VH-VL binders against q8rwq4r167to367. Designs and how they scored, part 22

Target 1, 201 residues: q8rwq4r167to367
Amino acid sequence: LALEDIDGSPSFLEKALQFIEKYGTKIEGILRQSADVEEVERRVQEYEQGKTEFTFDEDPHVVGDCIKHVLRELPSSPVSASCCTALLEAYRIESKEARISSLRSAIAETFPEPNRRLLQRILKMMHTISSHSHENRMNPNAVAACMAPLLLRPLLAGECDLEDDFDGGEDNSAQLLAAANAANNAQAIITVLLEDYGSIF
Short names: E, the ipSAE of ESMFold2; O, the ipSAE of ESMFold2 at other seeds; V2, 0.75 times the mean of E and O plus 0.25 times the DockQ between their complexes.

## First folded at step 10 (VH-VL)

Design t04 (framework fv_rolinsatamab; at its last look DockQ between E and O 0.48; V2 from the best seeds 0.00; counts 0 for: pae O 13.6 > 2)
Fold by ESMFold2 at other seeds, look of step 10:
Structure t04 (fold): chain C 201 residues (1-201), chain A 123 residues (1-123), chain B 107 residues (1-107)
Amino acid sequence: as target 1 above (201 residues)
Amino acid sequence: EVQLVQSGAEVKKPGSSVKVSCKASGYTFKDYYMHWVRQAPGQGLEWIGWIIPYFGRAYYNQKFKDRATLTVDKSTSTAYMELSSLRSEDTAVYYCAREGYDESGYDYYFDYWGQGTLVTVSS
Amino acid sequence: DIQMTQSPSSVSASVGDRVTITCKASQSISSYVAWYQQKPGKSPKLLIYAADSLQSGVPSRFSDSGSGTDFTLTISSLQPEDFATYFCQQSYDTPLTFGGGTKVEIK
């Protein structure tokens, strides 16, 4: 599990999530503002070399980028391609109440337990940050924009939206539009999951 | 027993500056945010700004940002507020106040206050 | 900036009376209100935060209610030691702002 080491103790990711929940709520631009790449790489290396705890003196922006680094490097996407497809289909429902109900059902019925636990855990941190948006300036849309590409990798890779163009003249504007739509859909799905977190989980 | 002990009263001339200290004890200084609030005689309370002692990063009420400077010395568990270009309107009691911790994530309430430092600006 | 309009400015009451103090915010602040008591020559003392959390050591005769824009501090049975000035404070957004205060005078 991405949240536990082999011996069942909290992983680097889980410890970083706990740190952000405790120390990130008042930090303007948390999860959006980049940390120094060398500091992030050094911190990841320090964990692998034995510094297994985040301490009170660490920069929240560095810890936030450590979370993103770990999510990018996971061997499996937090949300699989079939799960992304289920979320996208549920999201397309026009009625808000039916959409939320369908999103809940998709997560409860189609996600393998480890993937659901991981998604729920990361969304809990994101929900906590976005609940302090009047202090940190990170509303649900802003947090979703930063995090959705890491959570819904298959959607951005086009594995969940295979709309074929029957015309042969491969157009750069069509490729750009498809990428923009995938990013917008990923952000929108995560935004709804954050705004209705209690109803969905 | 949390205590915030401030420096003594000051009498200042217009145009000068003042630096008020606030020494903390009874808790881990680096883990709690420190605010500064003032109160003119017989009047209400006005928020100046706050500092994260852990990072040394300060945030200011826009009204004061050009004249106020908040700092900390973690080795002595002491917070400082400096106000420059003093005017007679700056005559007030200046308080340091610790932001409380709540596990539900509520912010910006002050559970412990210093005794106050009277700053009098007169010619 | 969020304005906190506090009323009344003062009240005279007898021991045992119920005293009610109100604050109105210029915009919704959810439940992010704190209440303070200040005795003459002393620092403010926290009574209640987050519109319902009584600070440790504060008598249960102090309570508050409200959400959104309208908030109320109630002293259910006024005691001689409750002679003081009371302030509300919005804790929703910076700059943090306080009500103008209410002087409670015991006859």
Scores: ipSAE 0.005, ipTM 0.494, lowest interface PAE 13.6, mean pLDDT 84
Fold by ESMFold2, look of step 10:
Structure t04 (fold): chain C 201 residues (1-201), chain A 123 residues (1-123), chain B 107 residues (1-107)
Amino acid sequence: as target 1 above (201 residues)
Amino acid sequence: EVQLVQSGAEVKKPGSSVKVSCKASGYTFKDYYMHWVRQAPGQGLEWIGWIIPYFGRAYYNQKFKDRATLTVDKSTSTAYMELSSLRSEDTAVYYCAREGYDESGYDYYFDYWGQGTLVTVSS
Amino acid sequence: DIQMTQSPSSVSASVGDRVTITCKASQSISSYVAWYQQKPGKSPKLLIYAADSLQSGVPSRFSDSGSGTDFTLTISSLQPEDFATYFCQQSYDTPLTFGGGTKVEIK
């Protein structure tokens, strides 16, 4: 499982999430500011070679990019294509109360439990960061912008089961607009999940 | 029980330096931020800066940036504040103060304070 | 820097009186204000944080109200142990700043 090694001890991902939750809250631009790519690659290699703990002298931006690296490299998206479709359908409900209820139901009823646990765990870290937005300048929408592409990969890849009667003929401008809308929808969905985290999970 | 115990009062000459210690107990030292605040006699409170004990990284009020140095020793759970180039207006009680943690994400409030260290700059 | 203007500078009051202390921030700080009590020769003690969260062990006669720029600490019925100096503090951004203090004195 992505959060635990086979012996039940915390994985690299879980340790990095804990680090950011405890030490990233007051870091301006956390999760948005890129770290040196070579430092991130080196840190991942050091873990593979036995350095399994994050130490006090590590740059939180490097640890944040380690989280993104692990999520990017997962063999399956935290949210599958069918689950992305369910979330998108629930999000399009205009009534706030019905939308929250539908999002909660979609997650509870359509997600395999390991994927739900993983999504909930990552969103917990993101919620913690965004709760300190007046210090770190990362409100829910900003955190979602940085993380949604990694969580809802099938939506951004156009792999969801959407049907759109406006797809008559492939137009390059329409295709670019649809891709931009997918990115905006992914960010919006994650933003709602963060803002209403307690109601949804 | 959480305790912050500071070093004793000091009398210093202008131009010298002072280093105040703050020994923490009753909690996990590396998990809470430590601030330093001073109070001149009969006056209000002035924030000097703060340090993240886990990282040893310090941040300063610009007024003090060139003269103040905040450090920690995690092995002894002790925070230090050093103020150099002392002047008579630096005469004050210096406090260490722990930043509280709230699950709702509120920051920058001080739930435990040291007893204070009087630093007198004269003669 | 965010300036905290606290008033009054002192209040003469009797046991049982209602005491009101105000702080005004030079810019909106949402609800990020904390209040402290300081007795002579002692360090400050936290009363309220995040504009309405009473610290554990603080009597319910202490309350805070306000948001944005204007904040008020109220002691609904003054007790003998409440004679002290009170400070507000903005907890919004660095450098952290305090009000000038309000000394509550016995009549």
Scores: ipSAE 0.006, ipTM 0.551, lowest interface PAE 11.1, mean pLDDT 85
ESMFold2 (binder alone), look of step 10: mean pLDDT 91; pTM 0.940

Design t05 (framework fv_rolinsatamab; at its last look DockQ between E and O 0.08; V2 from the best seeds 0.00; counts 0 for: pae E 8.6 > 2, placed apart)
Fold by ESMFold2, look of step 10:
Structure t05 (fold): chain C 201 residues (1-201), chain A 123 residues (1-123), chain B 107 residues (1-107)
Amino acid sequence: as target 1 above (201 residues)
Amino acid sequence: EVQLVQSGAEVKKPGSSVKVSCKASGYTFSDYYMHWVRQAPGQGLEWIGWIIPIWGRARYNQKFKDRATLTVDKSTSTAYMELSSLRSEDTAVYYCAREGYDESGYDYYFDYWGQGTLVTVSS
Amino acid sequence: DIQMTQSPSSVSASVGDRVTITCKASQSISSYVAWYQQKPGKSPKLLIYAADSLQSGVPSRFSDSGSGTDFTLTISSLQPEDFATYFCQQSYDTPLTFGGGTKVEIK
């Protein structure tokens, strides 16, 4: 229900996503530039207290950080550990066409419906922003850099092991290398999902 | 057709400033980012910064932040790059380059370049 | 800053040869690479952007491949007009940076 309140109406997250899709396209650095943490917290509280609609004159950077706030506060990652493993396996396929096909299959076949719906919805907003990079300077890779840590938390936490990763050691240098690879992989996976959004969803 | 025509070569003394112009034609000047890139003789390319003419907003490579100034004159479709406190290592060909547009969101590539302006810094 | 390491610095080749030029980025840049051709005394000319998009008017003998950190430009059958210097450029983030260039010379 992350996208809907109990009565079926759009949630805070869904309304914020709609706002960014409509008003964020012309804003330089949207999703990358941080807003004041106190302003973000205040806006979340205002929603809880009855200000349930975003108005056109609200600061898009605050609304973008509201989206990030909600995603950080979800009790579990939008993409589970097993789903992250599936995406990583699909991403490592060398052929571009096979990689895209495998990513599509991983999402369609391994994701629980609510998680798939949530991921697809967030990626739709991100795709809209990156399609306007000429105006906002946020290409697919820049948007992915800002959002991948929130979407693929288990990958960054090292919870996604593959059978061919048995060579990964548990010493400090191997753990640092694995963490760097995980961060790069998370960003790269989301970038591909954005670049080929229409083919994957 | 898109064309970027730059001002002529200049010989400058150390410590002085230079201002290079780049007149655009054949497209809507205000809609495209204009970049400045330099190339020392026989060397590679070095990015200086960009400006978006519709807002006049500029961003700079930190290396040049305190010495470079990018401006535009929308009425003449002309971009300018000024570099102050010139040093001998600033001797280079200076290019203006238009950033291309791709609806799928790719940016930061240069589809049209000016002919270049040689700036020689010599005592 | 993202470093682009281009190799070789020069290559001697004959008309009809296959020529391969590589660029390596100091970090992952996805597919955000552009390639330029520069003839002596001339400004650079865009060949390929986004690692696979051939610019209009560029012959099909030019192609590229790669993603992440390793990229290649290939000229499948070198023509007399292809003797020039070639540069890669990361288009991922500012400051935008270029490879050191590869001079393709007549053998």
Scores: ipSAE 0.007, ipTM 0.594, lowest interface PAE 8.6, mean pLDDT 86
Fold by ESMFold2 at other seeds, look of step 10:
Structure t05 (fold): chain C 201 residues (1-201), chain A 123 residues (1-123), chain B 107 residues (1-107)
Amino acid sequence: as target 1 above (201 residues)
Amino acid sequence: EVQLVQSGAEVKKPGSSVKVSCKASGYTFSDYYMHWVRQAPGQGLEWIGWIIPIWGRARYNQKFKDRATLTVDKSTSTAYMELSSLRSEDTAVYYCAREGYDESGYDYYFDYWGQGTLVTVSS
Amino acid sequence: DIQMTQSPSSVSASVGDRVTITCKASQSISSYVAWYQQKPGKSPKLLIYAADSLQSGVPSRFSDSGSGTDFTLTISSLQPEDFATYFCQQSYDTPLTFGGGTKVEIK
């Protein structure tokens, strides 16, 4: 369980999400600014060695990068390839009302419960941060840019059925263009989920 | 229940400093931003700054940046506001106020206030 | 800095009256406004935050409306305990700023 340890208590990921929700809202560039990689790795190791609570002296940028580290290291994508395809199909709907309804339906009906719970939980933290963009300068687009590649990994890997517009050969320029469009689509999908969070979840 | 109890009234001379304390109880002191706000007699409210006790990080209204110092002592759950180079215009009631927190992400509202500390600078 | 212009500076009213108090921000602050009640010799008390979230224990006769630059606090049926001074506060950006106050007094 990504959000709970075996005994039902909050996991490292859940504790880090709670920390960012409480303390990250006033931090300029939160989730965007990188922390020292060695400091992040040390903090993860400290958790594994028994330091299971975030303390008063933790740097929010380090905690934010701990979240990213955990998401990157998950054995499977938070959103599967078929779920990414469902989101992309729903996102392409032109009417805002129909798009929101389709996104809600795709998430409620196609996502396995653990994946839906995890996605919703991460998006809640991201929504909280982006609701304070006047202070932290992280609007929904900025937060989505930082986090979407970690949430929609199959889309970035070209594993969604509806990406054949960029079926490139071995041309490096075509491969770079396809990767850029996948990143743009991933960011756009997450941005919509954040901007319409209350309507979708 | 949440309580913020401030130190008693003070009478100061121009050019001196004052340090007001605010002892918190009924909640986890380190988890909430503490703000300081003042109110001159018969007048409105003026924000001085905030401090987050867990890190001791503070931010100040630019008007006070060179004269105000916000600190905390986590072992006693006490916040402090020091104002230096006092002048008669600093005569006011000084409040500590806790910033509220909820899951919707709204901030910068003050759900609990100290009783206020009157600082009088001779006029 | 964001200026909060509050009006009127005072209002005379009777028990049972509907009272409205307005605040105008010098720029859009979305819905980031809070309202406080202050009685003489007491600290302010939060009534409403985030434009429509009623603080615990605040009577439902208190409400707020508005977004952008123009906000109102309404007391739908004034009670004897409501005679006090009221302040708006923008919660959008630092420095946090308050309206000048509105004294609600008995007619």
Scores: ipSAE 0.037, ipTM 0.607, lowest interface PAE 7.6, mean pLDDT 86
ESMFold2 (binder alone), look of step 10: mean pLDDT 91; pTM 0.940

## First folded at step 12 (VH-VL)

Design j01 (framework fv_belrestotug; at its last look DockQ between E and O 0.15; V2 from the best seeds 0.00; counts 0 for: pae O 15.8 > 2, placed apart)
Fold by ESMFold2 at other seeds, look of step 12:
Structure j01 (fold): chain C 201 residues (1-201), chain A 122 residues (1-122), chain B 108 residues (1-108)
Amino acid sequence: as target 1 above (201 residues)
Amino acid sequence: QVQLVQSGAEVKKPGASVKVSCKASGYTFTSYWMHWVRQAPGQGLEWMGVIDPYGGTTYYAQKFQGRVTLTRDTSTSTVYMELSSLRSEDTAVYYCAKDWGLDYFPEYFDYWGQGTTVTVSS
Amino acid sequence: EIVLTQSPGTLSLSPGERATLSCRASQSVSSSYLAWYQQKPGQAPRLLIYDASDRATGIPDRFSGSGSGTDFTLTISRLEPEDFAVYYCQQYGSWPLTFGGGTKVEIK
């Protein structure tokens, strides 16, 4: 499905993830720097028309944007609204050790297995990139900033249920504060998952 | 390659409105926030606001709240900045700038439009 | 809101000299999320440095950034004729985004 085709072979997404893990670790700004939209669209079409393998000489920024394209176009969010709520509640725990434990529990207990597998797979690529930050300049926080909106769509869209949500009004400042908090929380949640990847997964 | 191309210079009277366009190409338009920054003659850079092209949500600097409106057209990959109730102190170069970060967080601006001069004079 | 104060306002130097530009924040800038831009007359700003110390693509290695917390520095190790311009810092660690007032690097 997202990571494999019907016949069990690696999907376009899985192959692109593997390419970035192998060839993206030394590329400055990987996952952050934009590629040309027409080039990305052309590469997706080429795959659909039979060019099913990435070669070492392809532009890693194009492949990175292919990953983002696929994630954006998924019919449902990689992390559902209820799962986003669980992650946010776990993240709000003040003790670092309790927070890590709660995040692990939320993933193990609330995620359907396919969604957990997909999230873990994407985070594995992101963890690999952030482990080479001395070469590519992409520390965990930077990688999380680039990818969190694609992974935690319901949180950013305000679809997560919380009893302590900020009261709305006609004041644009209240809406702005809520949107800024959601974005910061999404990045922070993913950053923690990357920094403690081995403990959480 | 990534390009931001802005509409041409405008001359306006006090009290009028101006609408400046910024056409994006070379990247996925809806994945990145678009900011607007202005610069009065001989002065520094002043952030005005930002639009998330996915969904059209906007955030404005307090100074411009109520006078600035950012909109976008996803079919043409274009952002519009409209500034109303113009005053002489609104004379400036107006820039659109692409956020590096995806969708939901502010970051640095990796690409800038060429700038649009708006002159407000009686 | 974080106020960025750049100093000096004007830095008068000759080609070949080292330039040191300061940006001081009124509050700590989270995760050192600070950028530097160069602007020449009649042109849009150009990104030089992001995340306090990382050079943008295509920027010569004579430009370097350093600092954390409230104090940040842009260094140009050996000024070239094309480096005489105005330089701005910008923070993106806290809402809202803010710019410094600029430092003009001019020929002595």
Scores: ipSAE 0.000, ipTM 0.472, lowest interface PAE 15.8, mean pLDDT 85
Fold by ESMFold2, look of step 12:
Structure j01 (fold): chain C 201 residues (1-201), chain A 122 residues (1-122), chain B 108 residues (1-108)
Amino acid sequence: as target 1 above (201 residues)
Amino acid sequence: QVQLVQSGAEVKKPGASVKVSCKASGYTFTSYWMHWVRQAPGQGLEWMGVIDPYGGTTYYAQKFQGRVTLTRDTSTSTVYMELSSLRSEDTAVYYCAKDWGLDYFPEYFDYWGQGTTVTVSS
Amino acid sequence: EIVLTQSPGTLSLSPGERATLSCRASQSVSSSYLAWYQQKPGQAPRLLIYDASDRATGIPDRFSGSGSGTDFTLTISRLEPEDFAVYYCQQYGSWPLTFGGGTKVEIK
């Protein structure tokens, strides 16, 4: 499982999530600002070579990019294509109360349990960060913008089975608009999940 | 201390171009999108477009497609807005405005430049 | 694109009165991503409210925002002399970004 090593102890990802929940809440632009790529690579290698604890003096931006690195390198998306389709269908419901109820049902009914737990765990960290937006300038929409592409990879790749809202042709401007709409949808879905986290999870 | 300082007022003739600068300080320039908004005398706010200073990608309002060009210089933390084929209705105050850290979406504007008056006289 | 319609165009009130400003969207604004700005003559706009209801840093508590979907409201509970200005709403729930036409709050 992505959150546990084989022996059941917390994985690199789980430890990084815990660090950000504890030390990232007051850091301006956390999850948005990039760290030096060399420092991120060094920290991953240090973990593999035996430095298995994050300490309070580590740069939160480096740890945040370690989280993104792990999510990017997962062999499959945290949310599969069919699950992305289910979230999209639920999200498009206009009534706020019905939309939240449908999102909850989509997660409960279509997600394999490991994927649901992974998504919920990552969203818990993101919810914690966005709850301190007055200090870190990262409201739910901003956190979602940074993280949604890593969580909903099939949606960004155009792999969801939903009625096409756009031409989707070979026109470069149409392709840019389709990509922007997919990104808008991914961010919007994650934003709702964060804003109504307690009701959905 | 976030600050956006724009270049001074300009008077142009119809058919000319104008290039307004917006120098940013007090934050990581490449981490935040920069928008341009104009306001004709006695009128409301009109969004013109946005640039992501990290890679220089731009998106323009349909009304300004083909006439507006946004560029940036990361070494001086400066964004430039050039509007071509000026006409009298382009007389306005032009503002740069800093986005709140959006990677894929525009958001609200937390800081604004002081504005640059561009007058197009015939 | 989402068209924002503000009403009234002008609101003439006295200091101490309550002002209620409306912003209506042509379609639902995702997750209530709507901001309000105040602009005084000769000045740049300043952010008052973001995400429909959250006050920006340094904005007094007499300013409050509410609404969702297509209907949004800015309320000034007790007008002060410095509150007579033009107010704009702006949506950022979908691409492209749009502003409302403004509501002028003036002394009458």
Scores: ipSAE 0.000, ipTM 0.485, lowest interface PAE 13.9, mean pLDDT 85
ESMFold2 (binder alone), look of step 12: mean pLDDT 93; pTM 0.943

Design j02 (framework fv_belrestotug; at its last look DockQ between E and O 0.71; V2 from the best seeds 0.00; counts 0 for: pae O 10.0 > 2, grease 20.9 > 18.9, SAP .541 > .496)
Fold by ESMFold2, look of step 12:
Structure j02 (fold): chain C 201 residues (1-201), chain A 122 residues (1-122), chain B 108 residues (1-108)
Amino acid sequence: as target 1 above (201 residues)
Amino acid sequence: QVQLVQSGAEVKKPGASVKVSCKASGYTFTSYWMHWVRQAPGQGLEWMGVIDPSGGLTYYAQKFQGRVTLTRDTSTSTVYMELSSLRSEDTAVYYCAKDWGLDYFPEYFDYWGQGTTVTVSS
Amino acid sequence: EIVLTQSPGTLSLSPGERATLSCRASQSVSYSYLAWYQQKPGQAPRLLIYDASDRATGIPDRFSGSGSGTDFTLTISRLEPEDFAVYYCQQYGNWPLTFGGGTKVEIK
């Protein structure tokens, strides 16, 4: 549903993903560089009012932020808490071959099909961008840093965390450090999914 | 266009407190962390701490722990830095700086405020 | 925490010369997350380089960064009059964020 409107036509999100795949590959810092928030908000409203197509002359940074806006505003995370737990457990496997196999199995077995389809679609765009890192300077790690917190929100919320030495210490500072560590884990998971995209999907 | 506009210069006596504001515009205020950095006359840059404006969580450099407090007002897109128990070595220019990374990653600072001079003299 | 040591403290050169500035970290900087800033008197710092080697928007190609792990370099291939300033490195690969002590590039 996130990728299709009721009539089966591509949604705003799907069209923005297609735009970035076609026009974002040569844009330095794509997905990382911020656009003007008023421009992003205006572009979302224009879509809701009937401007349903992106044109070639639109600013790719605005379109990239539209993607992030939609993901941020979803009522629930693209990856649920149980799915985040499965990915984290699979990621911690020390053997690379076993880790990739476990990640593939977690995605195939744990994800409801709509969530798997959404994750795979977003990762396809991210993989396309990272495949042009020589032009846009966005390698898999950089793309993952920008996108992983939007995809794995329950991990950042501590809903699938393991006990950590920093949890429960100083109230305010410990919480900020725990969030930063969770974000690093989310980035690492998504980086592996991008680097081994063909083997996992 | 991203802008960070800080409040004006302050002159304080030792033992007092100072509160400096930093008003942000041109980006989604709650999506990016805000840092504070100071620079004593003729000296280098010193990182003081950071606030995540979406929830108000903070992390301070150990040197300033217990003396610095960062707060924010999301309705005005403003961060406040308060430094208490001032001493002469706190005389410096204080900068706010926007984190480039989305609000779970400390990164480099792509935009800086103009700076606020705080002078502590007896 | 990671201590960044910049050398030299002062670099005296003429316009047209090549400047090489060093930033050494006390331990490896994760992901080469190191930035360089330029600061002129009375001004806020300006971002030049991020992620060790990537130029910020609008920065001339005479500025280049390199390095990884513990050793990082900023190079100005041909100094222009506007390049005489103080330069700082900053790491963001590890908590807490830290700055180097600065290198002043001055006219000889």
Scores: ipSAE 0.005, ipTM 0.566, lowest interface PAE 9.7, mean pLDDT 85
Fold by ESMFold2 at other seeds, look of step 12:
Structure j02 (fold): chain C 201 residues (1-201), chain A 122 residues (1-122), chain B 108 residues (1-108)
Amino acid sequence: as target 1 above (201 residues)
Amino acid sequence: QVQLVQSGAEVKKPGASVKVSCKASGYTFTSYWMHWVRQAPGQGLEWMGVIDPSGGLTYYAQKFQGRVTLTRDTSTSTVYMELSSLRSEDTAVYYCAKDWGLDYFPEYFDYWGQGTTVTVSS
Amino acid sequence: EIVLTQSPGTLSLSPGERATLSCRASQSVSYSYLAWYQQKPGQAPRLLIYDASDRATGIPDRFSGSGSGTDFTLTISRLEPEDFAVYYCQQYGNWPLTFGGGTKVEIK
């Protein structure tokens, strides 16, 4: 689906992920530092017009933002609302062994296979980047902060949250702070998935 | 190129309101928070508030609560800052600033508007 | 809310000298998420450093940042004529975002 074109060849997203895995590991601030959006949009258009391969001399920050652009434009989140709720409950378990087991179970029981494969593929790229943190300054928390909101969109939209809205007097501001807290939770979930990637997937 | 272009200078009387626009280009407008920061003559930077342009949700600094309103128009990629019940102390340069972080994290500001001077005098 | 205190308020130096600017937080700044901005008269601030020590694109390597927790430093190894300006720190590790009061670097 997102990783393959209709003929089974690697999609734009898959090629961008491969580029970052190969050329992004030594780039300071990769996935965190934004590129010029006009350059990103031009690169997307160039792909649609036949430039289907990334070359070694392309700016990794532009390619990283191509990944974010594609994920942002997906019609639905890589992780559905019910899947976000399951992950949220699982990560709150204090015991590391029980937490890993619960995360594995949540993924196995609630994720459709295409969604699981997409998430796992993106996390593989993120894991590769975070494994080179001494060179690129992107530890698992930093990579998760940049990517989690794109992966767990229902959590950020409040579609998974168990608590109802508290306050009417500062309703707009309370909702923005709730969104910030949801983003922190999303980061924490993705960080655990990265740190224990091999055990969970 | 990311650009934030603000509306022109304003002169207002005490008690009036002012509305400053900030037009964004060169990036996906709805993916990044937009902040407003002001600077009185000879003074430092003062954060006023933030808007998430995807849904229009806002959060204001306590000092400005009840007087500032941030809005946006996604079809023109423009945010608006309205400050009511103006006082002489509101004389300042007002900046819009793009949050670097994706949608949900307040982060550093990678791009700033050119600033809009608002003068409040009787 | 984290209060950022910059020191000194004013730093009077000559071109070629080393400038050292301090930013001290009232409590630990998570992940060392601290930025430094330069502002010249009549201009908007310009990002120099993010995440305490990472230079923004296009910023000369004479600018460097360091620090963690509550204590952060901006260093300009050899002042150039264009470096005489006001410098602000800003933290984004903890909600809400806050700015320091600024350090003016002026010609002696």
Scores: ipSAE 0.005, ipTM 0.537, lowest interface PAE 10.0, mean pLDDT 85
ESMFold2 (binder alone), look of step 12: mean pLDDT 92; pTM 0.938

